# Designs tried in a protein design chat: VH-VL binders against Large ribosomal subunit protein uL10m (mRpL10). Part 289

Target 1, 224 residues: Large ribosomal subunit protein uL10m (mRpL10), of Drosophila melanogaster (Fruit fly) (q9vpl3)
Amino acid sequence: RGKINIQRPKAPHYERARVVAVTQPKYPELPKAKSCFKTRAERTQQQQENPYNEIIAREVRNWLDHSRLVAFFHLSSITADDIFRVRVQLHKQNLHLKSYGSKIIEQAVKNTRYEAIVPLFHSNHCIVFSPDPEKTAALLRIVRRVPQMVLLGGIVEETMLSRNQLVAYAQMPGLHAVQAQLVQTLSQAPGHLIQQLQAHQNSFVQVLDVHAKNQMNEETPKST
Short names: E, the ipSAE of ESMFold2; O, the ipSAE of OpenDDE; V2, 0.75 times the mean of E and O plus 0.25 times the DockQ between their complexes.

## First folded at step 17 (VH-VL)

Design la8 (from ha151 with heavy chain Y108V; framework fv_anetumab; at its last look DockQ between E and O 0.58; V2 from the best seeds 0.73)
Fold by ESMFold2, look of step 17:
Structure la8 (fold): chain C 224 residues (1-224), chain A 119 residues (1-119), chain B 111 residues (1-111)
Amino acid sequence: as target 1 above (224 residues)
Amino acid sequence: QVELVQSGAEVKKPGESLKISCKGSGYSFTDYWIGWVRQAPGKGLEWMGIIYPGDSDTRYSPSFQGQVTISADKSISTAYLQWSSLKASDTAMYYCARSFLYWGDFDVWGQGTLVTVSS
Amino acid sequence: DIALTQPASVSGSPGQSITISCTGTSSDIGGYNYVHWYQQHPGKAPKLMIYDVSNRPSGVSNRFSGSKSGNTASLTISGLQAEDEADYYCSSYTSWSDPFVFGGGTKLTVL
């Protein structure tokens, strides 16, 4: 019956592999060269890197899951002492400066909506994580005086924002500040209050819609 | 209005202790460094040290390490500079000043505290 | 332990321009753009005039400008006025362990 369990036609490959092994330092690897295989060094390196990489990728996922603010920066040439002082200053504002390889970032965001961030990590970079999205203004205030850090964009409340959107987010008053402004507006002449309330609410909603819509990448206006 | 208000002038004898204060108001006191700067009579400015009241992170100029103690009480928005044993050479004007960044500018200064040490 | 070098004094007439130099090393002024300038009138606290080499705080006249080249920073005051008569200090970031160094000060006299 057609029960083929062994690769009988491999005799020429066997003889070539044996001759190569005799002349090369890789002799103990000849039996593995007969079929689909990886070299001993390649196999060992991949096994060591994969478990280590997964531990670091879990760290990145944990930061992403517990950070309401994530900002991505290109990092120009900077000394270890200088990045250390910046890290200390950021930490005082609950801003956590980290750096990871693109392979680890890709592994961390695999099968998530954040896969689009992987190209940001092709060059030298850093990431700032924080549970406090209101610290976005403080972050930008610090880094504008660190020319080696160039803002690329970020994630706020699980929404990806471009550089310009993140800067705009940092400049707007918080929800509580917007509500306080509306209350102060209500104390003005009664006839004008309704229009101001609607304008403030519509403006706030429009700003949020613009930030969310940039992820969808659709801005074509339509006539009614 | 952002303001740093320092304690009043002091006249002391050598060997006495002294603690002068710098109270911040009009801003988030724990978000800024407070530095201390000495100016001897007719002389220039000398940086003494700096503290971040939010976590009490304190750094001293090498020239003043071990010579003074810098501290802060964030509950009353106040930083302190203190000596355990004054010397006549400590006669100077002492300023506090705030900086947002550890490497940054001192953008707001206190009015100064004149300390005179003589026997 | 290294002070920034400033001229002891400079003078100028009203309406003229004056430049005050501040020379350090590659470890401070040459290595960083964290150079600041302070004005101090007699009996008063210093006032920030220029930060990060060339930036003016709100409320500081555009007659004050700053620059640097190599290890030397410069404060330029154009359209000199009597109120500009004061002592001027530069400062620079140097290192994490000793972050601030001041120049010796320059007395500006408006003639």
Scores: ipSAE 0.740, ipTM 0.878, lowest interface PAE 1.0, mean pLDDT 80
Fold by OpenDDE, look of step 18:
Structure la8 (fold): chain C 224 residues (1-224), chain A 119 residues (1-119), chain B 111 residues (1-111)
Amino acid sequence: as target 1 above (224 residues)
Amino acid sequence: QVELVQSGAEVKKPGESLKISCKGSGYSFTDYWIGWVRQAPGKGLEWMGIIYPGDSDTRYSPSFQGQVTISADKSISTAYLQWSSLKASDTAMYYCARSFLYWGDFDVWGQGTLVTVSS
Amino acid sequence: DIALTQPASVSGSPGQSITISCTGTSSDIGGYNYVHWYQQHPGKAPKLMIYDVSNRPSGVSNRFSGSKSGNTASLTISGLQAEDEADYYCSSYTSWSDPFVFGGGTKLTVL
């Protein structure tokens, strides 16, 4: 009984071959899974000028115009629950976390002073707005504990800052503290000047007094 | 210096009401959560609840829900823990502690308030 | 009551390294990196030693370190000193509705 070559099976009898050929399931060519990743180009083409986008763009502009602190973040694989927690925590600090599409941002900042931020929005991003620049430290403190939020940069007092600059800014004493220090320093300056001006006069007077005393002592005849 | 100062030890009878306090100083009181933690004699730490004084957002552990009331007066940087009717089982050390984040660490603790409930 | 599991007691000699474990579930330690460690001396308030699994607050000795694997967090104390004798508690974030859970505590004895 010949060893059944399992690697090269003998061609089946003609009738069997016919049956096998007819019964072979013609699997429809799996539609080439159009990579669910609509290319950025395809996503951009379908965004018909939706009146809604204009409304949202206006909202973004409004936030930008009324915020003294704006921070831009990249979001990496963050869950809705994580976002919620962070949002609530930020909100308690008067920090407002928003997420907008790149096209909306582009539309919002077109022909504005904020146009330079457009390149920051290539992927999933979020923006934090605040009317209070002093909350920068709080913002950074919160987001440091959220590894999914990567700081890209921001705007503070109408100045664009890099990530490192924002970190540095957060470490600076508050404006009020600096102002207070300045006022203190300025208030001490006149006193010091006056002291310095008076020091020479006082020294001169002292020298004169000493001279006068010495003269008086010389004029007092030792009454033997 | 940042500190939490709690009210003094209390000796009460069952059925009495009690309100203990935790005063924060050296930091923005409204920007931090204040948590309350119970420690029965010879036992471990038990989370009771937490309050954000800035907006009075208050959360309770399920075990303490309805048993105690947590409140805060931001004007005087003080958080409170109160009982309407004390039980002997309420005998414990009570700590207040601050946390910057809702899910965060308690970085500053009060010295604790010993509450003794004895008939 | 969801509690984190700690050994009741751990002991070590001066200069040794000891580790305290804290075991939770996928909904607490396993789910988040918000594990904290507290030291409590007798009659004193707890002190934060480690936050977010492995971070040390300012003023905490570098002898204290934290790690996490799966549902278990660990506190390691290197170069054990007599002053380290205390109770140690782990804590973890769990959920928004019930944010905090403590471990049962571990008594560390320095022999």
Scores: ipSAE 0.847, ipTM 0.932, lowest interface PAE 0.6, mean pLDDT 87
ESMFold2 (binder alone), look of step 17: mean pLDDT 92; pTM 0.936
OpenDDE, look of step 17: ipSAE 0.846; ipTM 0.935
ESMFold2, look of step 18: ipSAE 0.716; ipTM 0.867
ESMFold2 (binder alone), look of step 18: mean pLDDT 91; pTM 0.937

Design la9 (from ha151 with light chain S91A; framework fv_anetumab; at its last look DockQ between E and O 0.48; V2 from the best seeds 0.71)
Fold by ESMFold2, look of step 18:
Formats: sequence, C-alpha cells, structure tokens
Structure la9 (fold): chain C 224 residues (1-224), chain A 119 residues (1-119), chain B 111 residues (1-111)
Amino acid sequence: as target 1 above (224 residues)
Amino acid sequence: QVELVQSGAEVKKPGESLKISCKGSGYSFTDYWIGWVRQAPGKGLEWMGIIYPGDSDTRYSPSFQGQVTISADKSISTAYLQWSSLKASDTAMYYCARSFLYWGDFDYWGQGTLVTVSS
Amino acid sequence: DIALTQPASVSGSPGQSITISCTGTSSDIGGYNYVHWYQQHPGKAPKLMIYDVSNRPSGVSNRFSGSKSGNTASLTISGLQAEDEADYYCASYTSWSDPFVFGGGTKLTVL
C-alpha cells in the first residue's frame, strides 16, 4: 500500500515516470473529447486522416532501407525498466530496439518484398535494426540472456532468414566478404528459403496467438 | 587471451590523492563493462561502480557515489579508479572485473591493487 | 552489508558433496535468473564458477553445479577436493540503479 512520500516529488524520478508513460503508449493513443465543443473538435479530428501514421510508417521504411540487419522477436511480459536496460545495452552495439503497431508496419511494407513479415506483428513483438550485419553475433549474445525476447527470424542484406539461418549466419567467419557471399548464395534459392521461414513461423504461431488473445482479454477483464 | 592487469600496490597517507588503473587486453575493450569491487581486510566483496568504456557510461553504487571517480581511456584500453582525498578506511584490495552485460556476471578479474592508507 | 544471505562457513570431507545456499528476495534472486557464483582462494582474485543460476563457464569443472528455488540459489560441489577450500560468493542483479549485490561469503573448509 502507498504510504510513501508526503514530500514533494523530485524531478528526476517524476520526470522518468512521465517520460516513460508518454513515450511508450503515445503512438496508439487518440485524443478524446469531453464536451460539446470537444465533440465538434473530435468529429473534425476523426474525419482527418491521421498524418502521424504515415510519418511513423516512413520512419519504419527508413529503418528497413538503411538497416543491413533486422531481427524480429516475440516479446513476453517485461517491465518498462527491464526493457529499458535491454534497449540501452543493445544501443551500445549500434543495435536499435523498436516496436511499432501492426497497422503501421503493414502501411510501411505495403507493395514491398517484405509484406510477408506483417503476420509477425499481430502479437506482442519487438524489432532490432542495425546498419551492421556483423553485429548479429553481438545481438544474439545479448538476447540469449533476455528470456523475454524470443527470436523469430530476421533480414540480413535484404534477404529474409529463418531463426536457424540467422543463428548460423552469426556463427560464420566474421569477414564482410564471407558474409556477403553467404547472403548472395541464399538469395539464389528463394523458394526453399521461404518454405524454411514459413515452417519456423508456424512453430511460433501458437505463442503469437496467445499474446493476441491476451491483448483481447486484457481489454475485457474476466469476471471473478 | 583475456587479461585485466592492474597497477601495483600503493601505500599512501590520509588526504593524498590516488589513481589506480586496470588495463584490458585480448578482447574488444570498448564492448565490455568494467566494474570496480572493493574488499576490505577480512571482509567480503562490495561493488563500487561500473563503466562502459565505449561511451563512458558510468554508474556508481549508492555507498560510493561521490567518494570515487571511475573513468576510462579507451585509446589505451585502461579503466581508472580515483580518490581526491584518501581516508584510512579506504585501506582495501581493489579489483577490476569485466562484464559483457550490465546485468551480467564478472567473467574476468584483475589481480587486485592493494591500497594501504596509513594512520 | 545487508545483502544476499549465505552461511558463514561450510565444511566437508574429500569426496563428499556440499551445498552452499544464497538467499535473497523477490527483487533479486526471486525475480531474475541472473545469479552468479564466485570462488576466491586466499590472496587471489575471485573466479567465476557459475553464471545465470546453473551455467558453467569454459574451464570450470562439472563438479560445480548451480540451482535455484524461489528466493534461494544453491551452489553444489560434488566430489569435494582439497583445492576447493576457498571463500564462495553469490551475486545477483537487482535493479537498473543499483544492479549488483553480493552475498556475505561462505568459507568452505575441506577436512
């Protein structure tokens, strides 16, 4: 029970809480009107297309276009403090942890070769972007000690890789020429690669479905 | 071969300044945290603080905040622990150790630097 | 040091198995699997023996094993040998602002 701090709050702790709350839920939030004037403003606002969705989708496209490494993870229940420490650790290796709504991902990859990734974003997820594909080993080394992040697969040098292929890629000799040669070889057999990615994605479908169901159930709490 | 080599033992008077070093070799120095751990004579281990030499991100134990300065020079793969004014109670063995993760284990340790601050 | 709780000492005979306990809270050992064990011989630096509850680093004997139940972690040494005589410390992650906590240490004596 709260019996802590009849004192005035110190800025660092209060500011951290405000920043975290504003940063993380901001994108899915919509403003709500509370009066007749706000109802008129809400009606006008509802008729406008939300221009921030395209700005965010453009951000995602920019990450995809300029990242030679992209990794997709299922994200289990994790506190804001714990995901923050993971984000900080990843950032030190030029690995950028992001999360976007599935509609924004769909808008970002529409009419691109990456449309097949959209189903991965129908449940709780996170994405790691990096311009440095040689950082794949560092990424996997970090996340193997973060049980809340479960690797689903990734994109290396514009080639979709299954979980097992991405792990194998990380273990290959670390020279750029060898890594580029591997990616080119994988790109020459796209049909077989797609089948392998689909098999691994099907293995994770049940976990993704559980999180989608939890999101629906959390919006409508169960009666006791 | 991963090594952390610390500077030699120090005998000091109260009020003197001191900077001890920890040189890392055999690994990518800027990719690992370096932590400092104190062990007073006959006592257990106490963490003092940690630094990421790659970007100088530095964190201190609440018990040591403001009492020491932790720094690194990544160009020579060296981390430092520094006092502006030593006390007799600073007499202890000081270890550096590396960790890949902020929340991880210290997998390699320096040999220790004995600091003696005489009466 | 209000920290992780370890027994002050433990003893055993050569060939026996011994277990050293490390008890914390739901905020550290109970809340995370980031508990580690260090061995320290007199006059030497600590050496990592177990990380993340039960993992052995390369070069650590398989006689050393770790486990955890609730808020208590355990280090087990099977086939006790004279060179195992040392101090043993557990450590755990706790929070972003103060990430590390050590146990008070356990002196293992081989009879």
Scores: ipSAE 0.735, ipTM 0.877, lowest interface PAE 1.0, mean pLDDT 80
Fold by OpenDDE, look of step 18:
Structure la9 (fold): chain C 224 residues (1-224), chain A 119 residues (1-119), chain B 111 residues (1-111)
Amino acid sequence: as target 1 above (224 residues)
Amino acid sequence: QVELVQSGAEVKKPGESLKISCKGSGYSFTDYWIGWVRQAPGKGLEWMGIIYPGDSDTRYSPSFQGQVTISADKSISTAYLQWSSLKASDTAMYYCARSFLYWGDFDYWGQGTLVTVSS
Amino acid sequence: DIALTQPASVSGSPGQSITISCTGTSSDIGGYNYVHWYQQHPGKAPKLMIYDVSNRPSGVSNRFSGSKSGNTASLTISGLQAEDEADYYCASYTSWSDPFVFGGGTKLTVL
């Protein structure tokens, strides 16, 4: 009884070989998984310019151009109710809370002076716009009560400010107060100068008067 | 200094109308909410409603909805609480209070207005 | 009417620390960090002592502190003084439609 060599099996009979050859499952070549990892570049290229995005980008540009106060916030997990509540409160202070996608922001600020803000928009963000830079204090006061809103920075009077700078700005007296103070200071300067000038003159005159009086007293002969 | 000054004590009869006032000073009146709080004799504080004088946005507690009217005149920095027809149960101290936020704290309070409704 | 629950009365001796609790629900104290505490002396208007659970307004003594756990907020008064004898009320935000709810008040007696 010949030991079946399992390591080198005898070639099957021609008929069996034919059947085995025909019955071999043709495994479909696994579709070369087109690396679904479209490179960031390919993803950006296929972004068909959605006309809607352009409209929104234009809106963002308009807000940026007409705002004297712009503040950028990171949004952590926040409910729609919380956003609504904050939005209403901000609106009452003439602060407009908006949220835009990062791509829209990129498109909006491309080739503009605002291009530097793009890195701020990597996650969920919102922007607050205002025509009134004096509302910075109000803004900060509101958002301090909203832990989900994290201040990243802002633009005030066309100047980009860090978080700390924005906080410092909010603590400054209002423009009118500063102007008033300046006017007061300027108005006092000439007065002080005049006083100083007059003080010297007056002192001189006083000294002269005293001298004159002393001379007159010396010239008055003691009428014996 | 921030101050809320309320109108003086009122003695009325049932069925009479009443309007009490709260005048704010020392701050931007239009930038803060004014709330009204009732305190019946020997009882706790009850929120009645709130108004934003800047746009006259007014909200009422469900318990006081339709029972009172809250209004404001921003030109004179004054908020109002009024009744069309007083009831004996309206006898209470009424406080106005300022809040920066709709959900916020009342940081300044008026001195209160005592309303007595008796037959 | 949704009311926050406070003890009717609390008492302490001068120098002691006392705590007043305010219990609400998940829709008010448990849902938000907008819990406030007011002090009211007899015949006077309420005074804000704590806002947003643990913040003290300017001019309020550091003896007053606030905390929250779950649906319960707490006001702690350390170094109890005779002047602290008053009614204390907690308040909380609840919803946009009904933003304010007060507790029933706690009478603090200094023995």
Scores: ipSAE 0.847, ipTM 0.933, lowest interface PAE 0.6, mean pLDDT 87
ESMFold2, look of step 17: ipSAE 0.732; ipTM 0.872
ESMFold2 (binder alone), look of step 17: mean pLDDT 91; pTM 0.933
OpenDDE, look of step 17: ipSAE 0.844; ipTM 0.932
ESMFold2 (binder alone), look of step 18: mean pLDDT 91; pTM 0.935

Design lb1 (from hd4 with light chain S91Q; framework fv_anetumab; at its last look DockQ between E and O 0.32; V2 from the best seeds 0.69)
Fold by ESMFold2, look of step 17:
Structure lb1 (fold): chain C 224 residues (1-224), chain A 119 residues (1-119), chain B 111 residues (1-111)
Amino acid sequence: as target 1 above (224 residues)
Amino acid sequence: QVELVQSGAEVKKPGESLKISCKGSGYSFTEYWIGWVRQAPGKGLEWMGIIDPSDSYTRYSPSFQGQVTISADKSISTAYLQWSSLKASDTAMYYCARQWDYSFPLDYWGQGTLVTVSS
Amino acid sequence: DIALTQPASVSGSPGQSITISCTGTSSDVGSHNYVSWYQQHPGKAPKLMIYDNSNRPSGVSNRFSGSKSGNTASLTISGLQAEDEADYYCQSYNSGSHWVVFGGGTKLTVL
């Protein structure tokens, strides 16, 4: 509720040079791209007044169906320039930053296992989609430096993960890397292939174990 | 297994410089941030700022911006907190702690470094 | 200064349950804020007891539980024991100022 301290006011000194137009080293305002991230009230009003909500919901469903990585963030106030820079950084990694109204998300996930995500969208938010689950580490590296983005959780390989589960997943070898290593050893002796399969099996079991524990921890504990 | 070991207690005079250390072990040092927390005698905890040791990305609480310098040497898994000119008000216990990012917990703490500044 | 409000002290008898509150604004302790709790014995570093509102780290007794409702987080200690006597701090990340904030701390006394 910030109070203004007036105990020591100083009037700025302005010269005639400031009154007379003078070429300055840089413009006082940088160009701002039209932001696609709006307030909750503004988004809700637009959705109520826009008759093609079904088209946008289909877009969200298409992203969900074709993304092996989805991450959800709370988004606090951020300039259009700053969010644009973040979007560009993410895009370079095949990570796609989007925002949608809660009603659109609700429509898109209706009758799916993802209905549980709807409450995340009742406040300022953004979503990152990618077809590449191995990009989870790159995603987290980028967004950790964005004070305005707070990780809420995600979906990896069609499994819902808490934010701690998503971080743990990023710290493990990706399934894509395991699959690629398996292919490159196909021409080796059977003993070496068995060793690689056993190593990948153990890594795969670790990912599944983290997944199973995380699903148990995402439940609200209301046991008497 | 995760351990943060801080340098020993310091007794200093106002105007002196100081650099205290925090060495991390038992994890990939560059994968997590190091945060610094101040606790004045008989007072609560204050977050001072963080560093990402991988490239020395640093961010300070407004109360500490320009008052201290946070740095790291990832080759020896060590983070630092330093003052160019100590004040008596810098007397406090200083902790380092591991943190994934701003919104994540401080999950492992160093033992603390007591800094006493008096004439 | 301190943005999160905790009671200065709480007390309980062995075997009782006690609750320590931590209240902030909707930017400190709102629906999307994650609150952590730390225990600090005299002369010791803080120890993480609860993270992400209600999760316990490995090795923390299940007598400790956390919850959050509205703009108040709560740490509950059941089956109170003498070793629980310590200072307790809540911590969050303010979504408006983008700074880590702590509560002022609560001294728990076991009678």
Scores: ipSAE 0.782, ipTM 0.905, lowest interface PAE 1.1, mean pLDDT 79
Fold by OpenDDE, look of step 17:
Structure lb1 (fold): chain C 224 residues (1-224), chain A 119 residues (1-119), chain B 111 residues (1-111)
Amino acid sequence: as target 1 above (224 residues)
Amino acid sequence: QVELVQSGAEVKKPGESLKISCKGSGYSFTEYWIGWVRQAPGKGLEWMGIIDPSDSYTRYSPSFQGQVTISADKSISTAYLQWSSLKASDTAMYYCARQWDYSFPLDYWGQGTLVTVSS
Amino acid sequence: DIALTQPASVSGSPGQSITISCTGTSSDVGSHNYVSWYQQHPGKAPKLMIYDNSNRPSGVSNRFSGSKSGNTASLTISGLQAEDEADYYCQSYNSGSHWVVFGGGTKLTVL
């Protein structure tokens, strides 16, 4: 009984080979998941139609509308741990670090006053939000020491600022401080004016008194 | 007016220690950082490192890490660059410059300190 | 060492316009980082001429202008004058390495 060589099976007779070739089940090529070959354009279009993106876009808009301080940063080679550390530091100051995709930002700010920020989001970016514009200095103090965060600009009190303008803003005395100084200055002005006015009056009275005394001395008859 | 004034030229021998200074004036010294830049004779500018005078936070370029020490005394608005042991290769002009952060320009420069190290 | 690439030398005649290029990588010039330009006369400290790609500090002549496209920044000097003869350095921040980088410098000669 010849050992069937399982390792090198003899080629079947040509007739059998033909039958086997014809009877080989043509397994339908698994539809190449069209998803793997979707062009960047198709992927972008599908992302635009995602209801989830709309929700996130709405969130972004809400943050923008309720923030008095918004700062934009480019992120480079930052680890999750580093981001977390920065987030914690910022949170202590009631500063909120968020990261959104460029498409989401575009959708969020489309046809809004914030549309001008779209060019800032061509790469990895993050946004810091705050309801308090007085926190600008605190924000900048924290992020300056994060080399992975590059300041691009911001919005303060609905005004878009360049990075330089934002730094300058942070260096200015707070509005309340300025107002307080102004009030102090204004409160002192009347006092000074009154003092000056009184000084003139007092001077005038003194001159008159001297004149009167001189006249009295002239009228005192030399008692012989 | 913003000014940075550096200490005078130094002539040293290899192995000696050196500390040069940069004094800032005309601005809040603790609001800006101080960067140091080396320029070897006939060569280009090399960024060495930077310091935040407010709390002496310091960062070095890799090529200068461990080679020099940058420090500051905010009470007198002065930054320092120091060597523990000078080498002949340390012969260069050294500039301090004001810089708000890593990504901002060096907007004001000191006049430079020439350090000559020769046997 | 990561450095920005500049031409070693550029020359021009008085009244001409010249351009100095500064080429980096996607981690410095091309990564939303800002490029600055410095002028250095012999024996003098560098002076900031352009910051944030195209901004001029106060006191800098309007003959100096800066631009950036892709990974290349450019300094243009119009109406070249004899006093413009100097070394020019570009500078940026490398976001990959996280330190400040300078170009190799360009010697400008006014003929």
Scores: ipSAE 0.859, ipTM 0.936, lowest interface PAE 0.6, mean pLDDT 87
ESMFold2 (binder alone), look of step 17: mean pLDDT 91; pTM 0.931
ESMFold2, look of step 18: ipSAE 0.761; ipTM 0.895
ESMFold2 (binder alone), look of step 18: mean pLDDT 88; pTM 0.917
OpenDDE, look of step 18: ipSAE 0.858; ipTM 0.934

